# Designs tried in a protein design chat: VH-VL binders against q8ixk2r445to577. Part 242

Target 1, 133 residues: q8ixk2r445to577
Amino acid sequence: FFGMLQNKGLTDYCFDYNPPDENQIVGHQVILYLCHGMGQNQFFEYTSQKEIRYNTHQPEGCIAVEAGMDTLIMHLCEETAPENQKFILQEDGSLFHEQSKKCVQAARKESSDSFVPLLRDCTNSDHQKWFFK

## First folded at step 10 (VH-VL)

Design S43 (framework fv_retifanlimab)
Fold by ESMFold2-Fast, scan of step 10:
Structure S43 (fold): chain C 133 residues (1-133), chain A 121 residues (1-121), chain B 111 residues (1-111)
Amino acid sequence: as target 1 above (133 residues)
Amino acid sequence: QVQLVQSGAEVKKPGASVKVSCKASGYTFTSYWMNWVRQAPGQGLEWIGVIQPSDSETWLDQKFKDRVTITVDKSTSTAYMELSSLRSEDTAVYYCTREGKYYLSYAMDYWGQGTLVTVSS
Amino acid sequence: EIVLTQSPATLSLSPGERATLSCRASQSVSYYDISYMNWFQQKPGQPPKLLIHDASNRATGVPSRFSGSGSGTDFTLTISSLEPEDFAVYFCQQSYSTPYTFGGGTKVEIK
């Protein structure tokens, strides 16, 4: 699967990663932004290793969650995907993070109008359902 | 002006399949999800599923998933709902309905006229 | 699935009276300050017509006498002064989670 990773609950929002410098691709938080259909900063690839890769810039980045945290951040991809970089895209559209046993949910950023994907307990909410467009 | 025009009434025998069409006009077909909802005579509304026309991705109610197939033909701006292994309790008016988009949500803003499917032996 | 319970099943009123219709969800259908509850009107032989989206926002062309309110699990549709054309069946519907579900309907009929 590849393309824009769109949320079913927030139907106009997609995974978005726009690092300020192409040479500093890692360490920044993945956000949600209005889907523009142009790919670019919203273009992700779901791999057979259960990774969500951002390959718009070189080197390629992989979405990860640090143990005990709930934010999705960009890290450098590894030859063997570590557990914190593995997400299972389930039949119901849930994006299950293996290491934490939690699901990725579209969430509002503390009292702002900005949205981000965060790890939350798995529910049947459409805010936890994702699909590639 | 948005219009959803559905195929005509059908009478089927138990065990048969029915395929209902929904032709859209007045908007960009691939930009809006299309829902299917049914209503048995004198009863309430029951959601069947939804399709994203640009990708043909579907979300179905588990109750229908083994008998229902939702498809689209982008060239004719037409959505289809096929229901197999029909039983008398499938007798209902079947509606197609578009998901209108709002800033952070969606709602079924335009509906087809409905297609009556009668299942009887 | 999220179960929506509408009450009363039937509301018998005269033109000019205020109608208050209830819809209760088995779980919250709100996400922060947005409530994913919609209301539809249906007349015999016609498809449903969208009245209210996101709990309180009136759909295009819907008269101001219709208003929606509520959040979480409790929602209300109010018709401030019934007109003859308002006697119909009203359904609530949640768009918070698939499968989408509808309430059983409230029939507003002439007394």
Scores: ipSAE 0.021, ipTM 0.690, lowest interface PAE 7.6, mean pLDDT 88

Design S44 (framework fv_retifanlimab)
Fold by ESMFold2-Fast, scan of step 10:
Structure S44 (fold): chain C 133 residues (1-133), chain A 121 residues (1-121), chain B 111 residues (1-111)
Amino acid sequence: as target 1 above (133 residues)
Amino acid sequence: QVQLVQSGAEVKKPGASVKVSCKASGYTFTSYWMNWVRQAPGQGLEWIGVIDPSDSETWLDQKFKDRVTITVDKSTSTAYMELSSLRSEDTAVYYCTREGKYYLSYAMDYWGQGTLVTVSS
Amino acid sequence: EIVLTQSPATLSLSPGERATLSCRASQSVSYYDISYMNWFQQKPGQPPKLLIHDASNRATGVPSRFSGSGSGTDFTLTISSLEPEDFAVYFCQQSYSTPYTFGGGTKVEIK
């Protein structure tokens, strides 16, 4: 699958990665922003290795969650995907992070109007349901 | 202005299939999700599923997943709900309803007039 | 699935009286300060009509006598002064997660 990764519960919001500096494209948090039809910073690819790849900048980035954290951050992609970069897109639209056994949920960033994807205990909430457009 | 017009009443035998249509007008058909909801006589409302008309992606209640198919025809701005293996318990008024989009949410803001499906021998 | 329980099943009231309808969810249907609870009005032979979305926001054209409140698991629909056209069945509905679910309904009838 490829395209904009949209949330069912937060219907106008998509995965978005807009690093503040093109020379430092990894290590920053993935956010949610109003979906636009232009791709670019909202264009992601779901691969056969269960990666969510960001190919807008080089080198290619892969979304990861570090041990003990709940935020999705951009790491460098590897030839063989490490476990912290594997997300299982399930039939019901859940995005399951196998290493942590948690699901990606659309959430409001602390004390702001900004939204971010976070790892949370898996529920049947539409805020944990994702699809490609 | 916004209208959802459904097909007429149907009488079916147990084991048959029924296909209900919902023709939309007065808005951009592909910009709003379309839900299907049923109501048995004298009973409450039961959600069946929803379709995104832009790509035909569907989300169904597990209770109906094996028997229901929801489709759209973009050229005629029409949504369809087909229910197979009909039982007497499927006797109900079936509604299509548009899901209006708001800043952070959605709600079923316009409803079709309903289609009565009667399943009897 | 999220179960919605409406109470009472029937309210027998006269025109001019206040109606208070309750809806309780089996789990929270709120996301921070947003509550995904909607209210519908249904009259015999007609489809449901949206009254309130997101717990407290009136739908376009809905009279000000209708108001919604609540968060988490407990929600209320209030009709401040019943008009003859308000005698109907009212359903709550959650849009927090699929499958979407409805309450069993509260019938507001003339005493």
Scores: ipSAE 0.007, ipTM 0.646, lowest interface PAE 10.0, mean pLDDT 87

Design S45 (framework fv_retifanlimab)
Fold by ESMFold2-Fast, scan of step 10:
Structure S45 (fold): chain C 133 residues (1-133), chain A 121 residues (1-121), chain B 111 residues (1-111)
Amino acid sequence: as target 1 above (133 residues)
Amino acid sequence: QVQLVQSGAEVKKPGASVKVSCKASGYTFTSYWMNWVRQAPGQGLEWIGVINPSDSETWLDQKFKDRVTITVDKSTSTAYMELSSLRSEDTAVYYCTREGKYYLSYAMDYWGQGTLVTVSS
Amino acid sequence: EIVLTQSPATLSLSPGERATLSCRASQSVSYYDISYMNWFQQKPGQPPKLLIHDASNRATGVPSRFSGSGSGTDFTLTISSLEPEDFAVYFCQQSYSTPYTFGGGTKVEIK
């Protein structure tokens, strides 16, 4: 799949990656922003290796979660996807991070960002349901 | 159409707790976050927190985190805010308010009528 | 937390006059091209009423005499020609980051 990764519960919000420096595209947190489809910040690819790729720039970025953390960070993609970069997009829209056994949820953050995707215990909430648009 | 109806006024002594209810109608309760905001007499507005009724996720202002519990009852479309260890400075009108959906953002679009909580020694 | 400063605290005007209310944030509340600044009107004994969302968009049913503008840290609410029902307290509020915060309010009173 390729497109905007939109949340069903927070209906107008999509995965967004907007690094402050275009020369350093990795190492920053993935955010949620209103879906607009303008520019390249909201276009992601879900791959057969269960990666969520940001392929707007070279080298390509892959979303990852470090052990013990709950934030989604942009890392460099690898030829063989490491476990911390694998997300299972299920039929019900759940985005399951297998290494942590948690689901990606649209959440508010106590920082300058309004909304971010975070790992949380899996529920049937629509805020944990995602789809490509 | 959309209505938020809050419980009636409360008078409490310092150290007590109070639980205010907010019954929603006219929309799908689980589709909108619910905020709680208070206003001391003659003062400005102060945000307490917000809850997602679909999963009970809450975000609270740190000033209230140790004393406030926000919950929902999906079967009755009712949100609750419980404030413990009451002080005189907690005397205020407490509002529940829905986070309405707009193309470019969310904003508090419908408000309950308010519940006056008076804390006096 | 983000501090919002409203000025003036009180604005004394007559019906038919233009009202200009200011709200300044301690840090930018804009993200991309969107400014997460809202304006509310409150009359005595009533809950606040949403007037403007996203700095410049009127809420449903709000008269065209109300307009909002600004971005970053500086925002303005303008009432082009005051009607008797417009004499009230106005609050700005940011939804950029939790905790959400409100300005101290500007009271628009009849002269």
Scores: ipSAE 0.014, ipTM 0.609, lowest interface PAE 7.5, mean pLDDT 87

Design S46 (framework fv_retifanlimab)
Fold by ESMFold2-Fast, scan of step 10:
Structure S46 (fold): chain C 133 residues (1-133), chain A 121 residues (1-121), chain B 111 residues (1-111)
Amino acid sequence: as target 1 above (133 residues)
Amino acid sequence: QVQLVQSGAEVKKPGASVKVSCKASGYTFTSYWMNWVRQAPGQGLEWIGVIHPGDSETWLDQKFKDRVTITVDKSTSTAYMELSSLRSEDTAVYYCTREGKYYLSYAMDYWGQGTLVTVSS
Amino acid sequence: EIVLTQSPATLSLSPGERATLSCRASQSVSYYDISYMNWFQQKPGQPPKLLIHDASNRATGVPSRFSGSGSGTDFTLTISSLEPEDFAVYFCQQSYSTPYTFGGGTKVEIK
C-alpha cells in the first residue's frame, strides 16, 4: 500500500511528516495534519516488512517509536527492519506496534501541530483505525 | 437541524459538585467532538475540555483536570460535564459546543444555550 | 498555553463605520498556509456565534461585511460597515493546540 494514511475517526487528518529541509530527514515527530492530496509530506508506503516508509527524500525514513516514548519519530530505514519500526496494519484498520503491543491512535497533544499519532492501549476506537487513500 | 439543549440553572455551595448535561440532536452524535467552555459573569470565555463521543477520548485544560469529568451517554446523545470541589470563582455560564468539520479545519459551530452555575455560601 | 491578546478592549464607533479588531498570539498558530484562528460574536444573554474559521473563511450565513485576515501571530477581524446588529463582543480563539484558548474580547459599542 502507499498513499495518504488517513484516520477513520479524525476523518480529515492524515499522517504528515514535514522535515526542516531535505538534508534533515530524520529525528522529528510524525504529526497529523489536514489531508491535502498533494503528496510529498503526506505520502507514505506500507511495506511487506511492516514498515511505514517516507520516500519523498533521500535517505528514506521509517517511522519508529523511541524507547520509553509513545510518540512516532522518523528514523533512518535499516536493511532489516528493527522491531521498533514494525507496525501491523490489521484487517480492521488498526496499526498494531508489535514491540510495545499497543495501537496507534489519533490524539490531541499539547504540541505546536495540534494532533499527533501516539501509542495507546488497543481499544477498537475509530481513532485507532487507519487506511491508505 | 442541529440543536444542543442544556440542563437548567444550578445553585451550589462551596465544596459541592455540579453535573451539567447537553442533549444533542439533528446530527450523528458520535462523529463530532463536543467541547465545554465557561464564562464568568461579564468576563471572557475559558475552555474546559473536549470529548469525542465515539470513543470517549477526553482532553482537558490542566487547570481543571483534577476537578472535571466529561462523559457521554450514546443511547441518549447526551454529553455531561461534572465539576467537583466548587469555589465561588466557578460561578459562570457553562456551554457545550460541537466542533464542526470544515474543508480546512474544525471549529465550534453550534452552541448550547448555556447553564448558569452559581456557587455561593 | 498559547495566550491571545485582543486590542482594543473597547471600540466605540457609529453605524456605517469600519471596525478593525486585532488578535495577537504568544506563538505562531499557523502550519504551512493554514492558520488555526477562529472568531466569534457574542451578544448579551446569548452563546457565542462562529463568524470566521481558519483565519479568513466565513461561516455559513455570515454577512460578507465580516472578513478575517492574518497569519502566524497577528490576526485581524474587519467589519467593513457596521450595522446596528453588529454591536457586540468579539472573541478570537486558537484551535492550533490544546488547551484551546480565547482572547479577552473586544467590545464594539455605539459611540
Scores: ipSAE 0.008, ipTM 0.638, lowest interface PAE 8.5, mean pLDDT 87

Design S47 (framework fv_retifanlimab)
Fold by ESMFold2-Fast, scan of step 10:
Structure S47 (fold): chain C 133 residues (1-133), chain A 121 residues (1-121), chain B 111 residues (1-111)
Amino acid sequence: as target 1 above (133 residues)
Amino acid sequence: QVQLVQSGAEVKKPGASVKVSCKASGYTFTSYWMNWVRQAPGQGLEWIGVIHPYDSETWLDQKFKDRVTITVDKSTSTAYMELSSLRSEDTAVYYCTREGKYYLSYAMDYWGQGTLVTVSS
Amino acid sequence: EIVLTQSPATLSLSPGERATLSCRASQSVSYYDISYMNWFQQKPGQPPKLLIHDASNRATGVPSRFSGSGSGTDFTLTISSLEPEDFAVYFCQQSYSTPYTFGGGTKVEIK
């Protein structure tokens, strides 16, 4: 699968990655932003290694969650995907992070109107359901 | 303005299939989710599923997943719901309904007139 | 699935009286300050009509006598002063999680 990764519960919001510097695509947090349908910063690929890849620029970025953290950040992709970069897109639409055993949820940033994907205990909420558009 | 016009009433035998259509007009068809909801005579409302016409992304209630197919024809702005292996308990008025968009949510803001499907031996 | 329980099943009232309808969800349908609870009105032979979305927001063209409130699991629809056209069945519906579900309905009938 590839395309814009949209949330079922949070109306018209998609995974979005907009690094401040085009030459530095790692180390920043993935956000959620209104889906614009143009690809670009919202275009991701779900790979056979269970990675969520950002292929818009080189080198390719892969979404990861560091141990003990709940935020999704961009890392460099590896030849063999490390455990912190593996997400299972399940039949019910949940995006399950194997290493932590938690699910990606659309969440509001504290004290703001901005939204970000965060790891949370898995529930049947539509805010934890994702699909490629 | 916004209108959803459904196909006419159907009478079917148990075991048959029925396909109900819903023609949309007055808005951009590919920009809104389309739900299917049914109501048995004198009873409450039961959600069947929803489809997004842009790419045919579909979410169904699991109790219907093996018998229901929801499709769209973008060229005619028409959504379809096909229910197979009909039983007497499938006798109901079937509605298509659009999900209107609000700041952070959806709500079924426009409804078709309904299609009565009667299943009898 | 999320179960919605509406009470009472029937309200018998006269025009001019206040109607208060309850809807209880089996789990929270709120996400931060947003509550994914909608209310619909249905008259015999007609499709449902959206009255309230997101617990408390009136849909376009809905009279101000209709108001919604609540969060989490407990929600209320209030009609401040019943008009003859308001005697109908009212359904709550959650859009928090698929499958979407509806309450069993409350019939507001003339005394």
Scores: ipSAE 0.078, ipTM 0.743, lowest interface PAE 5.9, mean pLDDT 89

Design S48 (framework fv_retifanlimab)
Fold by ESMFold2-Fast, scan of step 10:
Structure S48 (fold): chain C 133 residues (1-133), chain A 121 residues (1-121), chain B 111 residues (1-111)
Amino acid sequence: as target 1 above (133 residues)
Amino acid sequence: QVQLVQSGAEVKKPGASVKVSCKASGYTFTSYWMNWVRQAPGQGLEWIGVIHPDDSETWLDQKFKDRVTITVDKSTSTAYMELSSLRSEDTAVYYCTREGKYYLSYAMDYWGQGTLVTVSS
Amino acid sequence: EIVLTQSPATLSLSPGERATLSCRASQSVSYYDISYMNWFQQKPGQPPKLLIHDASNRATGVPSRFSGSGSGTDFTLTISSLEPEDFAVYFCQQSYSTPYTFGGGTKVEIK
């Protein structure tokens, strides 16, 4: 699968990655933003290794969650995907993060109008359901 | 100005299939989710599923997944719901309904007139 | 699935009286400050009509006598003073999680 990764519950919001420095494309948090249909910062690929890849810039990035954290961060892809970069896109639309045993949820930041994908306990909420557009 | 016009009533035998159409007009068809909901005579509303016309992404109630197919034809702004292996308990009025967009939510804001499907011997 | 329970099943009132309808969810349908509970009105032979979205927001063209309230699992639809056209069946519906579900309905009938 590839394209824009949209949330079922949070209307018209997609995974978005816009690093401030194009010479350093990794190390920054993945956010959610209004789906614009223009690819670029919202274009992702779901691979056979269960990776969510960001192919817009080179080198290619892979979404990861650091141990003990709940935020999704862009890391460099590896020849063999490490456990912290594996997300199972299930038939019900959930993105299950194997290492933490949690699901990716569209979440509102407590002190801002910004939205981000965060790891949360798995529920049947549409805010945890994702699809490629 | 927004209108959803559904196909006419159908009478079917048990085991047959039915395909109901819903023609949308007055808005950008590919920008809104389209739901299908049914209502048995004298009973409540039951959600069947929803499709996004832009990419045909579909979400269904699991109880219908083996028998229902929802599709769209973007060129005619028409959504379809096909229900197979009909049983007498499938007798109901079937509605298509658009999900209007609000700040951070959806709600079924426009409804078709309904299509009565009768399943009998 | 999320189960919605409406009460009472039938409410017999006269024009001018206040109607209060209850809808309870088997789990929370709130997400931060938004409650994904909608209310619909249905008259015989007609499709449902959206009255309230997100627990408390009136849909376009809906009279001010209709109001919604509640959060979490407990929701209320209030009609402050019944008009003749308000005698109908009212359904609550959650859009928090697919499959979307409806309550069994409350029939508001003339006494």
Scores: ipSAE 0.512, ipTM 0.869, lowest interface PAE 2.3, mean pLDDT 91

Design S49 (framework fv_retifanlimab)
Fold by ESMFold2-Fast, scan of step 10:
Structure S49 (fold): chain C 133 residues (1-133), chain A 121 residues (1-121), chain B 111 residues (1-111)
Amino acid sequence: as target 1 above (133 residues)
Amino acid sequence: QVQLVQSGAEVKKPGASVKVSCKASGYTFTSYWMNWVRQAPGQGLEWIGVIHPSESETWLDQKFKDRVTITVDKSTSTAYMELSSLRSEDTAVYYCTREGKYYLSYAMDYWGQGTLVTVSS
Amino acid sequence: EIVLTQSPATLSLSPGERATLSCRASQSVSYYDISYMNWFQQKPGQPPKLLIHDASNRATGVPSRFSGSGSGTDFTLTISSLEPEDFAVYFCQQSYSTPYTFGGGTKVEIK
């Protein structure tokens, strides 16, 4: 699959990656933003290795979550996907992060109208259900 | 003005299939989720599933996953719900309903008039 | 799935009286400050009509006598002064999680 990765629960919010510096693509947090249908910052690829790849800039980035953390950060992709970069898109729409055994949830950033994907205990909430557009 | 117009009543025998249509007008069809909900005579409402017309992304209640297919025809702004292997318990009025968009949520803001499906031997 | 329990099943009231309808969810249907609980009105032979979305917001064209409140698991629909056209069945519905679910309904009937 590839395209815009949209949340089922939030009205028209998609994964979005907009690094502050085009020369430093890696190391910044993935956010959620209103889906615009133009690709670019919202265009991701879900690979056979269970990676969520960002190919708009070079080098290619892969979403990862470090042990003990809950934020989704852009890392460099590796020839063989490490466990912290594997997300299983399940039949129920959940994105299950293998290393942490948690699910990706659309979450509100404190005291703001900004949203980010975060790891949370798996529930059946629509805020944990994702699909490609 | 938003309108959802459904196909007419159907009478089917157990084991048959039924396909109900829902023609939308008055809004951009591909921009809104379309739900299917049923109501048995004198009883409550039961959600069947939802489809997003632009991508044909569908979410179904697990109770219906093996018997229901929801599809759309974008050229005619029409949604379809097909239910197979009909049982007498499937006798109900079937509704299509659009999910209106609010700040951070959806709600079923417009409903079709309903289609009565009667399953009898 | 999330189970919604409405009470009472039937309210017998006269025009001008206040109606209070309850809906309880088996688990929280709130996400931060938003509660994904909706209310519908249904009259015989008609489809349901959206009254309240997100616990407390009136849908377009819905009279001010209708109000919703609550968060988490406990929700209430209030009709401050019943008009003749308000005698109907009322359903709560959660949009927090698919599969979406409805309460069993509360019938508001003339005493």
Scores: ipSAE 0.530, ipTM 0.871, lowest interface PAE 2.3, mean pLDDT 91

Design S5 (framework fv_retifanlimab)
Fold by ESMFold2-Fast, scan of step 10:
Structure S5 (fold): chain C 133 residues (1-133), chain A 121 residues (1-121), chain B 111 residues (1-111)
Amino acid sequence: as target 1 above (133 residues)
Amino acid sequence: QVQLVQSGAEVKKPGASVKVSCKASGYTFTSYWMNWVRQAPGQGLEWIGVIHPSDSETWLDQKFKDRVTITVDKSTSTAYMELSSLRSEDTAVYYCTREGKDYLSYAMDYWGQGTLVTVSS
Amino acid sequence: EIVLTQSPATLSLSPGERATLSCRASQSVSYYDISYMNWFQQKPGQPPKLLIHDASNRATGVPSRFSGSGSGTDFTLTISSLEPEDFAVYFCQQSYSTPYTFGGGTKVEIK
């Protein structure tokens, strides 16, 4: 699937990846920005291996969360997805990070450029509901 | 009609705490972020923080994080802002304000009337 | 934190004159074609009132004489022909990132 990953509670905001250096696509935090419909930084693919891939640059990036952390960061994709890069998109719209047993929530972070997706204990909040558009 | 009604003026001594309430009506309380903003007499506006009533997700300006608690009571559609360890510099009008999700920027579209908190010895 | 600088601090004009108010951000508050800049009007004893959202869109009920423009770091609020009720303090505010911040305000006063 290709598309913009949009939040149900934060209605007009989408997953966005804007790396600070165009020649270094990994290691930066994934953010949320107003959905603009132009693709590019907001275009992601959800794969059969439960990865969320950033397809606009080479090498391809895969969203990951390090053990003990709550921020979503861009890593290099691997031939076989490691546990920290697997997100289960559930029927109710939840993005469940299997390794941590937590859900992706639209949130705010002090000093961020915008809203950010963070791992939080799973709740039935609309801020934890996502869909591809 | 959207309405935000705040509690009345408070006079406090340095070191005390104050809790201001903001009762919302005319819209779905759990669907909109609620911001708190203050203004010292004759001065500009200062953002304190925001809460989403659906899950109590809260974000505060770093300078207030150690002294401010923002909460909600969904059963009464009321938001609260508690500020502790009051100083004379905390004398200000405190506003609650709804973040309008119908705007691309989530602009603060409805404001409470304000609550004057005076901190003096 | 993003610092917003408004100029001038005070603008003394007569009814019928054009008012131009500036707001500069310490970093860009735009993402592609969207600018996260809002303008508020405040009269003595009253809470702020939303005038302009998303840099250039008038809020409901705001007269057409009010207009906003700009992108990136430089923004302008224009009142094409001042009415008596327009003499007030105007604040710009960014919603690009938290903490949300306000400019210091521009007081539009009668000459």
Scores: ipSAE 0.033, ipTM 0.670, lowest interface PAE 6.9, mean pLDDT 87

Design S50 (framework fv_retifanlimab)
Fold by ESMFold2-Fast, scan of step 10:
Structure S50 (fold): chain C 133 residues (1-133), chain A 121 residues (1-121), chain B 111 residues (1-111)
Amino acid sequence: as target 1 above (133 residues)
Amino acid sequence: QVQLVQSGAEVKKPGASVKVSCKASGYTFTSYWMNWVRQAPGQGLEWIGVIHPSNSETWLDQKFKDRVTITVDKSTSTAYMELSSLRSEDTAVYYCTREGKYYLSYAMDYWGQGTLVTVSS
Amino acid sequence: EIVLTQSPATLSLSPGERATLSCRASQSVSYYDISYMNWFQQKPGQPPKLLIHDASNRATGVPSRFSGSGSGTDFTLTISSLEPEDFAVYFCQQSYSTPYTFGGGTKVEIK
């Protein structure tokens, strides 16, 4: 699968990665932003290794969750995907992070009107349902 | 001007299947979710499922999962709902309805005229 | 699934009177400051018509006498002064979680 990774619950919000410096793709938080359909910062690939890859820059970035954290951060992809970079897109639309046993939820950023994907206990909320557009 | 035009009434026997069509016009068909909702005579509304025409992403109520198939034909801007293994309690008016986009939410803003499906021996 | 309970089942009023319709959800349908509750009007032989979206926002072309309020689990639809064309069945509906669900409806009828 590849394309824009959209949330079912938030109207037209997609995974978005817009690092401040295009020469540094690592270390910044993945955000949610209105889907624009133009690719680049919203274009992701879901691989057979269960990675969510950001292919706009070289080297390619892979979404990961830091130990003990709930935020989704861009890391460098590895030839053998580490467990913290594996997300299972399930039939019910949930994006399950097996290492933490939590689901990716569209969540409001603290004290702001912006949204970010965060790991939360798995529920049936549409804010935890994702699909590639 | 948004319009949703559904196929005509159907009379079916128990165990048969029915396929209802919903032809959309007046907007970009692939940009909006399309819902299917039914209403038994004199009863309330029951949600069946929704499809996004751009990629055929479909969400169904578990109650209908084994009997309902929702599809789209992008070339004709038409959505379809097929219900199999019909029972008398499936007698209802079936509606297609578009998910309008509002702020950070969706709402069913335009509805088809409805298709009466009668299941009787 | 989220269960929506509407009350009263029937409301008998005269033209010019105020109608207040309630809808209660079995769990919160709010996400921060967004409440995923919609209201529909239905007349015999017609499809439902969207009146209110996001709990309090009036849909295009809907008269100002219709207003919605509430958050979390408790929601209200108010018709400030009933017109003859307002006697109909009203349904609430949540779009917070699939499967989407509707309330059982409140019939507003002429006294």
Scores: ipSAE 0.379, ipTM 0.807, lowest interface PAE 3.0, mean pLDDT 90

